# Designs tried in a protein design chat: VHH binders against Uncharacterized protein C6orf62 (C6orf62). Part 11

Target 1, 229 residues: Uncharacterized protein C6orf62 (C6orf62), of Homo sapiens (Human) (q9gzu0)
Amino acid sequence: MGDPNSRKKQALNRLRAQLRKKKESLADQFDFKMYIAFVFKEKKKKSALFEVSEVIPVMTNNYEENILKGVRDSSYSLESSLELLQKDVVQLHAPRYQSMRRDVIGCTQEMDFILWPRNDIEKIVCLLFSRWKESDEPFRPVQAKFEFHHGDYEKQFLHVLSRKDKTGIVVNNPNQSVFLFIDRQHLQTPKNKATIFKLCSICLYLPQEQLTHWAVGTIEDHLRPYMPE
Key: E = the ipSAE of ESMFold2; O = the ipSAE of OpenDDE; V2 = 0.75 times the mean of E and O plus 0.25 times the DockQ between their complexes.

## First folded at step 4 (VHH)

Design a20 (from q10 with V33Y T101L S103D; framework vhh_6qgx_2; at its last look DockQ between E and O 0.03; V2 from the best seeds 0.00; counts 0 for: pae E 9.1 > 2, placed apart)
Fold by OpenDDE, look of step 5:
Parts: sequence; structure tokens; C-alpha cells
Structure a20 (fold): chain B 229 residues (1-229), chain A 124 residues (1-124)
Amino acid sequence: as target 1 above (229 residues)
Amino acid sequence: QVQLVESGGGLVQAGGSLRLSCAASGRTFSSYYMAWFRRAPGKEREFVAAISWSGGITFYTDSVKGRFTISRDHAKNTVSLQMNSLRPEDTAVYYCAAGELYDYLFGSDSYEYWGQGTRVTVSA
């Protein structure tokens, strides 16, 4: 078996391929840009900002099994899942992302961001931008809020820690707009075993009707709060 | 490739403190861990401490817990090891190491990049 990075790459490639095959929605008429900001609790600390290399739209109906799996794993309620399934929602998958901090060592490549164990993150913020395909217009911010607070996903991580043999961990924010695909890794110590949760990919859920709901401002305007000065 | 350069070693009396620093340069991956190892005279290299790239996750060998603190300064691209309450048994050459995420954090073989080391001597 290849090194962990190779395995990850292969897994992501498979995911991309699968998602592409299932691509059919109004979202197909749009180009997307997505950014991910890890906001730290320390105010003086600049956010870690990442650009998504590719956004893959998928209809919710095509991911029914995954949603139900989440329910089985107690990531969210059945009622919430049913509501989600009944909505004409598009999934916007971000299978890979790269740091925008090119001037900082260690930020030159795509990363699996470690989410746990750590307490220095306040929240994850995803910024979504879109434009009509074949348009010369600039990307516009989609009028939707995508935030996942540390407390919310930590609770879910702690719950998962108690469960053995789970693969494909998915956690979601309370309003089920942000789904984090998590890789669990075990680090062996001489005396103990430590568990790490890494972010592999993100998926945003958006009602299709909101695809044409744009806020004002440019990409730069919306990224400014998260960008290094 | 990553280059690592250690500094801060020296002679200190038991109970004293030292701060080691490791300056990192070159191309790195965001999924790196950085670690400190040490090799005492006549002993094998052993794990001391590690820190994730983000600085949010730290690990320590039991013998240094509560006395040593590993930290990272992203702005300076450095990793530091604050060593307090030093003991004669802490005498060693201390090495900075860096590597990708792996399942065994405490193994020297898991780290691809190494510094030349800095000597720490703790007198009784």
C-alpha cells in the first residue's frame, strides 16, 4: 500500500470521479469559487485561508446514502436528514483546497487540516462565489452563510471517539449547511494511542433557488477579513 | 526540501532553563509535524516533543511533560523547545526534525528532515 499521501490522493480522485458522474443540477450552469477560512480564537492570529481548487456540484438526491449514513452515525437527526432530502438542494463539494499563504513555509501544498485535538480554532468559514457559465462577469458572492463553530464539530468528534471501526466520518453544523469529511488517524505512542481528526474535504449545502441570490461586493471584499494584512 | 538549523544549546546547571530554537527553510508541506529528538551519550536517539504545523497539537515524552514546552512561530518559521527544570539526564544532543503526518509520531524514521543538532549539557 502506498504512503498515506498517496492513499489520500487516490481516495480523493475516486471521490471526484464519483461526484462528477453524478453531476446534474441547476448548479451545472454556474462556475464556482470557494474559499475556506480557519478562524482562530486568538484575534492577533491571522486566519488560515485556503482556496478550493475545484468545486463539484452534486444534487442531494444523489447523496442520499451518505446522508442516511450520517444519521446512522448519529451525526444528525433523521428528521433533519429527511428535511434535507426533500429540499431541492445542491451539494457543493470541495475535495481539495490549497493555502493562499504562499509566503509561509508549509503552505505551498494542499493540506489535510488537523481539526482535533486542538482548541485554538473558533470556527470554519466557507465563502462561496459563483457566476453563470460562459459569462465574462466577475464572480459574485452567494448570499449564504457557511460557518461551523469549533464547539459544534468537537462534540461530534468526541462522540465518534467512543465508537470503533468507523470509516468516512462526516460531521455537520447545526443548520446542515456545512459538512466536513473527516479522516481519523491514530498516532501510536510508546504507552498510549492518540487520535487525530483531519479535514479531508468540505461540502456545502445550498438550496438551488439560492444559486442566483448574490450579495454585493467582490471576492476581495469578502476575503479581506480573513486575509493577512 | 526542508533545511533545519538548531540553536540555543549550552551548559546549564540542574534546575536551570534553556530555550532551543529550530529555524526551518525551504519548501514544506502543510501537513508537516515538527519534532525534537535527543541523543544522550551512549544511548539511542529518542523522541522528546512534537508539534503540528498549525501548532494546535503537541506531544511530549513522559519524562519531559510539565517541564518542556514545544511551540511554533509561523512568522519566523521556527520551532522552539522551552526546557525548564533541567536535569542531568536531559544532557544530550538535541535534534530538530520535520516530516509529514504519520501514524507513529515518535519514530525517528518517520521524519524525513533533520538538523545537525545542538548540545545541551546539564551539570549536577
Scores: ipSAE 0.013, ipTM 0.260, lowest interface PAE 8.5, mean pLDDT 80
Fold by ESMFold2-Fast, scan of step 4:
Structure a20 (fold): chain B 229 residues (1-229), chain A 124 residues (1-124)
Amino acid sequence: as target 1 above (229 residues)
Amino acid sequence: QVQLVESGGGLVQAGGSLRLSCAASGRTFSSYYMAWFRRAPGKEREFVAAISWSGGITFYTDSVKGRFTISRDHAKNTVSLQMNSLRPEDTAVYYCAAGELYDYLFGSDSYEYWGQGTRVTVSA
């Protein structure tokens, strides 16, 4: 009630305390494998939620441990976590897509590498789980909007390997997990310039029993092949 | 359906200021990117500025950076372009544009909806 700066500092202190408790609670509740799926919107159906076109597991060493540390680790600034929660749209560095030919055992194989910014994977997890804990409907998937941009010179990337072959999408379908589904156009559209922001929506889905209660009908059908049962 | 109506154009001396406004109608304005483009006499339409649906991200062409400011007012369903330190080369018809999702932010073909334009003349 005093100085506006004093009131703002009190509000920030309350948010800091809540974020710390949420991070601790989230870490205690989740021992999960994270998978990033690229979900492509069907353009002509404007009210259509999405369709799963590609599922890419995160296959870097210690990726699960690094992601969980991002939720638990006090090295993540509370100020940065507060800033992420307060934004309608969060800026991420655009992932980089590479296709590589490899000749192995008399066969030609093509392997795709997605280079994801290391800090951005942790921002995604932290933001989406924090929003899930603030949700008034715990059976509803949470989402956040991200704008990808190119051209940042701080280049700390995770290598995400996907297999591109005649089998189509490589899906690692664990018994029980939490999935991240990224609603985004295909990463390799060649006509986009480096300074262009690209929009995506990232949805966090809880284990199937909770998703089923939320997603009676269409969205569960789109995700069912990629969800543990 | 989204309709866009520009206002605020006019004649101003070099070094002066103008504020352009774009009023949008339609139920989905809050999910739209909004942009300003301009066309000088005898030239093609060029990008000037754009603002994301949240208002948190803005884009400017190099020739107007530091002089022009784009902003949104969700309560009034408007987008504004504050133009300061105007130069004769800023003389053009200015168009408001809107698009929900697009591949190329700076290309006019990426925007679904357009206003009719408002004329800005900067005298030397």
Scores: ipSAE 0.000, ipTM 0.115, lowest interface PAE 18.1, mean pLDDT 52
Fold by ESMFold2, look of step 5:
Structure a20 (fold): chain B 229 residues (1-229), chain A 124 residues (1-124)
Amino acid sequence: as target 1 above (229 residues)
Amino acid sequence: QVQLVESGGGLVQAGGSLRLSCAASGRTFSSYYMAWFRRAPGKEREFVAAISWSGGITFYTDSVKGRFTISRDHAKNTVSLQMNSLRPEDTAVYYCAAGELYDYLFGSDSYEYWGQGTRVTVSA
């Protein structure tokens, strides 16, 4: 009988070899659930909580140009961002999410959440859960921090406005695990023109190996801080 | 209507300091983004500094970075510009500006309300 750790590593290596022959990613072997919480500064106000309807794993580089533009415009280190882009990294895109509030009768809809101008949000928290496909086991939280504090994205939005670059805007949190894809809209009133930043989609950026590194607890345990009674 | 009134200008020797103040009247000040612009003799208005409505994020034109400090006092509805190490090139009329939403932070078109200006003259 072999060592359980040695058997687990051997099984994982065999799976990796099989996936290379089929040209599939490791991420394709998982089911995902993702939730997005907008945490308000006011202690008595419960978070605005959304469930992501479809988590799309992407191994392509089709978002890398937008990420690099956002990093340059936000004055984050280009060297650190290039190191992340060179890793074997999974991009988990959340293009659609729906409110978890019971009084909102709805289906999957594109998010229309204004991030700026406003000052009532403390942070955005993304909760990612995974399990092997075709497993009866419960989803477990991926052991990674997906938080984006208000001050970090407000500063980047103001830097965007300090430059006349009107291309697509992507901002990232300091550890570059959460990327926000932002639509910059210009609203006209009879009196004035206004600019708002709306959240289009969220991308989580993590090494593939983190998909099998889980924290303790259930979905309910991890959602409870953000849920109403 | 919102009205902005600048004060604190004057004559100062190079290397000296001045503090400009901008008092707002009318609607609540806390929803605005605030900026200072200046107009030197024979030139167009140019951006100097801006501050977010929370007061946590500031921006400066390159020529004033490290010398000027913008700040807000929400309770008194004022914005201040502390100007240190003044140079003759800083001679201008300084304008306070405010707006709720804007396209380009450094562009005058992004600001809806303007003060009358306060004169700063820096002598050699």
Scores: ipSAE 0.011, ipTM 0.361, lowest interface PAE 9.1, mean pLDDT 74
ESMFold2 (binder alone), look of step 5: mean pLDDT 83; pTM 0.865

Design a21 (from q10 with S103D D109E E112D; framework vhh_6qgx_2)
Fold by ESMFold2-Fast, scan of step 4:
Structure a21 (fold): chain B 229 residues (1-229), chain A 124 residues (1-124)
Amino acid sequence: as target 1 above (229 residues)
Amino acid sequence: QVQLVESGGGLVQAGGSLRLSCAASGRTFSSYVMAWFRRAPGKEREFVAAISWSGGITFYTDSVKGRFTISRDHAKNTVSLQMNSLRPEDTAVYYCAAGETYDYLFGSESYDYWGQGTRVTVSA
């Protein structure tokens, strides 16, 4: 009934409204001292950092406009965009970088005091997943194939995950998976508790309802041995 | 729907502190982002700080990071701005604002409700 341009304009406005609601829901579930990175599993080369802090601003307009641009340019269908909004993995509240290496470098520069012991990265991954494994939730451990094509860091991420046989890391059901990726090439010894919570390149793919519970509790409990008293 | 009333403005020497408060009235406050904006003489309205409706997420403009702290009391429907280490360039009328969206927290157009403002003067 309506003009094709009018219908497309109304569809884009509807998508904008849904994106705003999704941003609000995710933002409210995050701890303001924490950095969370989301990765689009289906788009093997896409990643973004979502940063929540009382001292560090988060820009959402770039993400929203990029999605809308994709729909306008027919790079995404409305169905694909709606499927993206229905998933717990989204690129919200973060600028888009060209590669995972650039994402980590940018995050490190903005945070000043990001320092983490490179030799302990695998231990940190193990501790975080051990807490999830010990939860009272009836999670069935599954080994999922993770395909990441993020430049030089793909092998580093997969190497950490592939060591679950050596470190005892357990991966939850694919719909409740936690991916922890920390760049070993750019991090040094930690300075304080705030440094841990301001680490970049932590990728968490969680159901929104569980994000605060698992992310905050798991990170604090299992990283405590590395925190200054 | 919501009315905002600011208090706490005044005159202070450089290096001093002030605490601004904003009292909100209404029944549906749990979905509102609360923010502080300021307008210096001859300038446009500038974003200062914002806090999510849960109080768990805060945002600041670069010039006030580490000096200002925004907080809210959900039970009292109030939002506060603690301003420390004040500088002459912080002199402005400060406005409390409320909006239901995260579309663009730094733009005044994203906020539906505004207070009348409270004046802050920082002398050298």
Scores: ipSAE 0.000, ipTM 0.101, lowest interface PAE 20.0, mean pLDDT 48

Design a22 (from q10, 16 letters changed; framework vhh_8cml_1)
Fold by ESMFold2-Fast, scan of step 4:
Structure a22 (fold): chain B 229 residues (1-229), chain A 124 residues (1-124)
Amino acid sequence: as target 1 above (229 residues)
Amino acid sequence: EVQLVESGGGLVQPGGSLRLSCAASGRTFSSYVMGWFRQAPGQEREFVALISWSGGITYYSDSAKGRFTISRDNAKNTVYLQMNSLKPEDTGVYFCAAGETYSYLFGSDSYEYWGQGTQVTVSS
């Protein structure tokens, strides 16, 4: 079939150099696990929480090795691989058993994984830290109860993007908010901002309606309404 | 555990179509990601297509895009590969595979269970 030609070998060497450069840069910026939590809410169906496993390859680089393997064995074209790497996406894996529960009106909905731009995840972290630094207001814990296919599950979130309305009451919208998440129900989140960053998994909490916006929109524009003026 | 058996291969002329089937036996078929791989004479196994455990997500190799369609029927424990506009380059043994996660999405070593393959020949 296809013997490796010198042009293909040169292209693979170039891809490897680009991936190594991205890997080194990312390793300098991320020193924690990150999770994405999706809350799917249909207007007449019970809400369900969809949880995503750890971000790959931010933590493992398996994605880059798979692309290189695919080019090497001709499963992927070089052009398609370059397009994927230009987008610099990561795989966010979900547990294989995640769905909204079926009821009288709705049907089962599920998702196994998504691909997200890696720099968007970096931007979210940077913008949240900018917000931490600029605000003299303490983080507010929010206890949230969500329905899973296996049953109800309660988790504690620290709502980074909460604000006060004109009456002084804290207003939170769980369906549109970004939260710091505590991995264990019984674990309390420290109030120190630097400690929170190092000890807690960051959980992005996106309703189904926001998924398309995050895929094509600017993270900065999405978060701007929740930042202090 | 799961066992996989492929069928539907054969000899077809260029431009023709074939529908491959992969019947799974065992528990929790609906919990596995299913993939199709092929191996041409003298070549390593290459990725063709995959489908998520729900059927909501599919991916194709560049050579398969626009010509092949992967689908599954969880009630029948079967995954399918509809192949249209077949070319001589599509000749090979086609394998179906089952894996628990999307880790190593396109690597054959990501799949725990494999069928024995079905021959597809595109000629004359």
Scores: ipSAE 0.000, ipTM 0.123, lowest interface PAE 16.3, mean pLDDT 53

Design a23 (from q10, 17 letters changed; framework vhh_7aqx_2)
Fold by ESMFold2-Fast, scan of step 4:
Structure a23 (fold): chain B 229 residues (1-229), chain A 124 residues (1-124)
Amino acid sequence: as target 1 above (229 residues)
Amino acid sequence: QVQLQESGGGLVQAGGSLRLSCTTSGRTFSSYVFSWFRQAPGEEREFVGAISWSGGITYYADSVKGRFTISRDNAKNTFYLQMNSLKTEDTAVYYCAAGETYSYLFGSDSYEYWGQGTQVTVSS
């Protein structure tokens, strides 16, 4: 038995190990690619597309660092944190989603237009790709209604690629983000897979009043085919 | 309102090169994605390549990867398709298109503006 500081350091090391093991486990199951597009009301700020490969390491490191910092600073219970890592995806996503969103938005100058004012934003599109497994199935386009609040695109019907390894998730709700799975060659490494999967259930910005419905009911339900039972 | 005009088409021998230009008028490039499509006689219109608003993302059809390059010159309101190592199968009418930044992820129906097309003929 060691002193209290030694025990706290051991607890932090266990939490770090569990986070690494979770990322490694997810990498074995999935190959996810992610893009984030922001559409703003002002023309100067319209149609910014960010490759998530450029921001994912920062997002993931900040998420893990803040969890570990919270435990170190006694802002989080170690028992609660370890229990959270063992729960179903719905229980894992909801509490951590808010922290990750704050961390991501707070960490990048390129995301500052998102923070303030709220009315800068017309639409956020999250584009998420899962490779799950290699497949020889042909592409199956699925038509879905999607509202574009940008100039000439007030309403558009989208064709979404639907394949075993290229599944589109389109939410036909003007107050919700759109998820579309798209492959990107330069992100096809085990390291990128684990990092991407950690963030695949998280949209950078989601209205507070719809957060629980969207995150718990919509996001996780749509991502369930790519997650272990 | 955006107007698109292609130029640079013509007859070329297999193994040769050709550069297509698409000049835009009306709005600036920075708000849109720009793409090339082609249509061979009796066939559907096929995606060739796209360049994003930032210029940081390019996409190509597998049939043209390594041979064709799409690029943009914002100062001239023009984007280009450099076509190298041309094959007889590349014979088609080539169209330029402009749309919302992420239109290239959703196919031709997502593009708002289209040019009139320019003929490219590759002889054996």
Scores: ipSAE 0.000, ipTM 0.112, lowest interface PAE 16.4, mean pLDDT 49

Design a24 (from q10, 16 letters changed; framework vhh_8cml_1)
Fold by ESMFold2-Fast, scan of step 4:
Structure a24 (fold): chain B 229 residues (1-229), chain A 124 residues (1-124)
Amino acid sequence: as target 1 above (229 residues)
Amino acid sequence: EVQLVESGGGLVQPGGSLRLSCAASGRTFSSYVMGWFRQAPGQEREFVALISWSGGITFYSDSAKGRFTISRDNAKNTVYLQMNSLKPEDTGVYFCAAGETYDYLFGSDSYEYWGQGTQVTVSS
């Protein structure tokens, strides 16, 4: 006859399917589209090991095509972009940390990102794709600043995580921890176009570098509409 | 490379207190962030508290904040959870976990080492 555990798992799978359909219906209510990419270049400074040398906008409606459009220099060929996509495409899951707070964020955002090459500290490319409310105007890249922390990063990192106005999004990959801190108000319906594209603190923790440090990136402003000259 | 063994669970009345201990064997204990999780029957493991490598930083779930205190003794390779003002809702199996990152706040998937758990029952 039927296994009681099998029937329990089937009931759980049916519940998960219903929750997925509900999430898909909620996603359809939000026509959000956003793009961002980061290119890191090593700095030989006492206080900094990396800096963002370029921020490249990439679209989210077709990952392969958008990567190729967003990364057009000779260092990021078609072959490299396709291999990047196949090796390290990960979906950022909503932070389970939200389930431990009394004030739950009603709209959960999922993002796809790619990290390549993992062991090239001179040229690290992080491609982040998200589905955000689209601006009707073109974008221009913004300057981003990354800083490596050593020694007291756990104190500063946990302080940021403890703030109610921040939400962390984690890569589900044991060899990569990427924390994207988004201002809580940006998870609600934006009141203006500028608010849609603000990305707050970004923390990158790369245990495979065997350093007791992590990188934090701050976009000084937001993705702004392109202003033709 | 690290094994964890919990102790200190038991049966207490509402409003009572318990002190849980987690003893770690192996090297590099002081390199791990340590956390406590709990699991009630039929539910997923939920975060309770964590403590940083040095013991200087602690973080608590909303249900634990103000009632529970996490601490560690790196010389004895032990982490503790002092539980006060216990409620029936605190009933569950309490697990000790060790990992290299703060991924504990985002779920159990990133923990490298787990204990077997110790039962806490709060009832009259």
Scores: ipSAE 0.000, ipTM 0.113, lowest interface PAE 17.6, mean pLDDT 49

Design a25 (from q10 with F59Y; framework vhh_6qgx_2)
Fold by ESMFold2-Fast, scan of step 4:
Structure a25 (fold): chain B 229 residues (1-229), chain A 124 residues (1-124)
Amino acid sequence: as target 1 above (229 residues)
Amino acid sequence: QVQLVESGGGLVQAGGSLRLSCAASGRTFSSYVMAWFRRAPGKEREFVAAISWSGGITYYTDSVKGRFTISRDHAKNTVSLQMNSLRPEDTAVYYCAAGETYSYLFGSDSYEYWGQGTRVTVSA
């Protein structure tokens, strides 16, 4: 064994190298889309919309700094830190797709494109979908990132609408928000239950970051393969 | 015809109480946010209180927090505003409003249906 201070410094340098390599290898894994799934009280629709296939490792700057601090303070070992990186979820950084969002929601009528809860919804789930590398297959769900219980949705919806700078719904995670937009005419169409999936726009609001948004088109278009019809 | 009709306004001394009621007719508003706004003569309408479609969530403007209580009764299709510890500054015409679609909870433009108003006068 060498000098304890030198050994600790070597461990930290190795951990930094591992984190950089992990970020670089996961750059390809961030070719993904976010979707909001409505879980209906009807059981077969619920199973089709709430299917999660895999877990994404956590790779945030704050997470990296906390891990490095923990090793520096000897609060946990290098082995334990590497195990945490394999189990945690990647913090979502949403690129700006402003043109796509405006095309979907109609930029002059944004107030008409706000979702409110419905009696036939059990809960709302936010899903991450990763694009398969070297595949012509459609996007697959990777992990449920956020969950709204129907009872909590009303409180969160009104809370964000009480603030002029917010036009959507806060998910149960207090550090992350999802803005849901739907034309009121779509919500009022009684002809079929699929109308509820015609959301005009989805924005992901991360309060700890500069506001960005991630427009994925209408929910019907993006979730159609998973609908139980 | 869908209508909102307010009642319960009147003259009261500072420190007194009044209960305003809003009766909705023509349809149920079970999916609507219901709100109270007020307007002093020569001024624009300002937000007072709002209640969610379930009745479980309420919002108040800072000047009335702890003094006013908004409630709703789905069976009677009514919304009420209990006003306690009234101040001369509370003197205004009070309006009941209902909104299914809104961009800003505190903005009067966010509400589709409005009553004609009930007058509240608080004397010093």
Scores: ipSAE 0.000, ipTM 0.282, lowest interface PAE 12.9, mean pLDDT 52

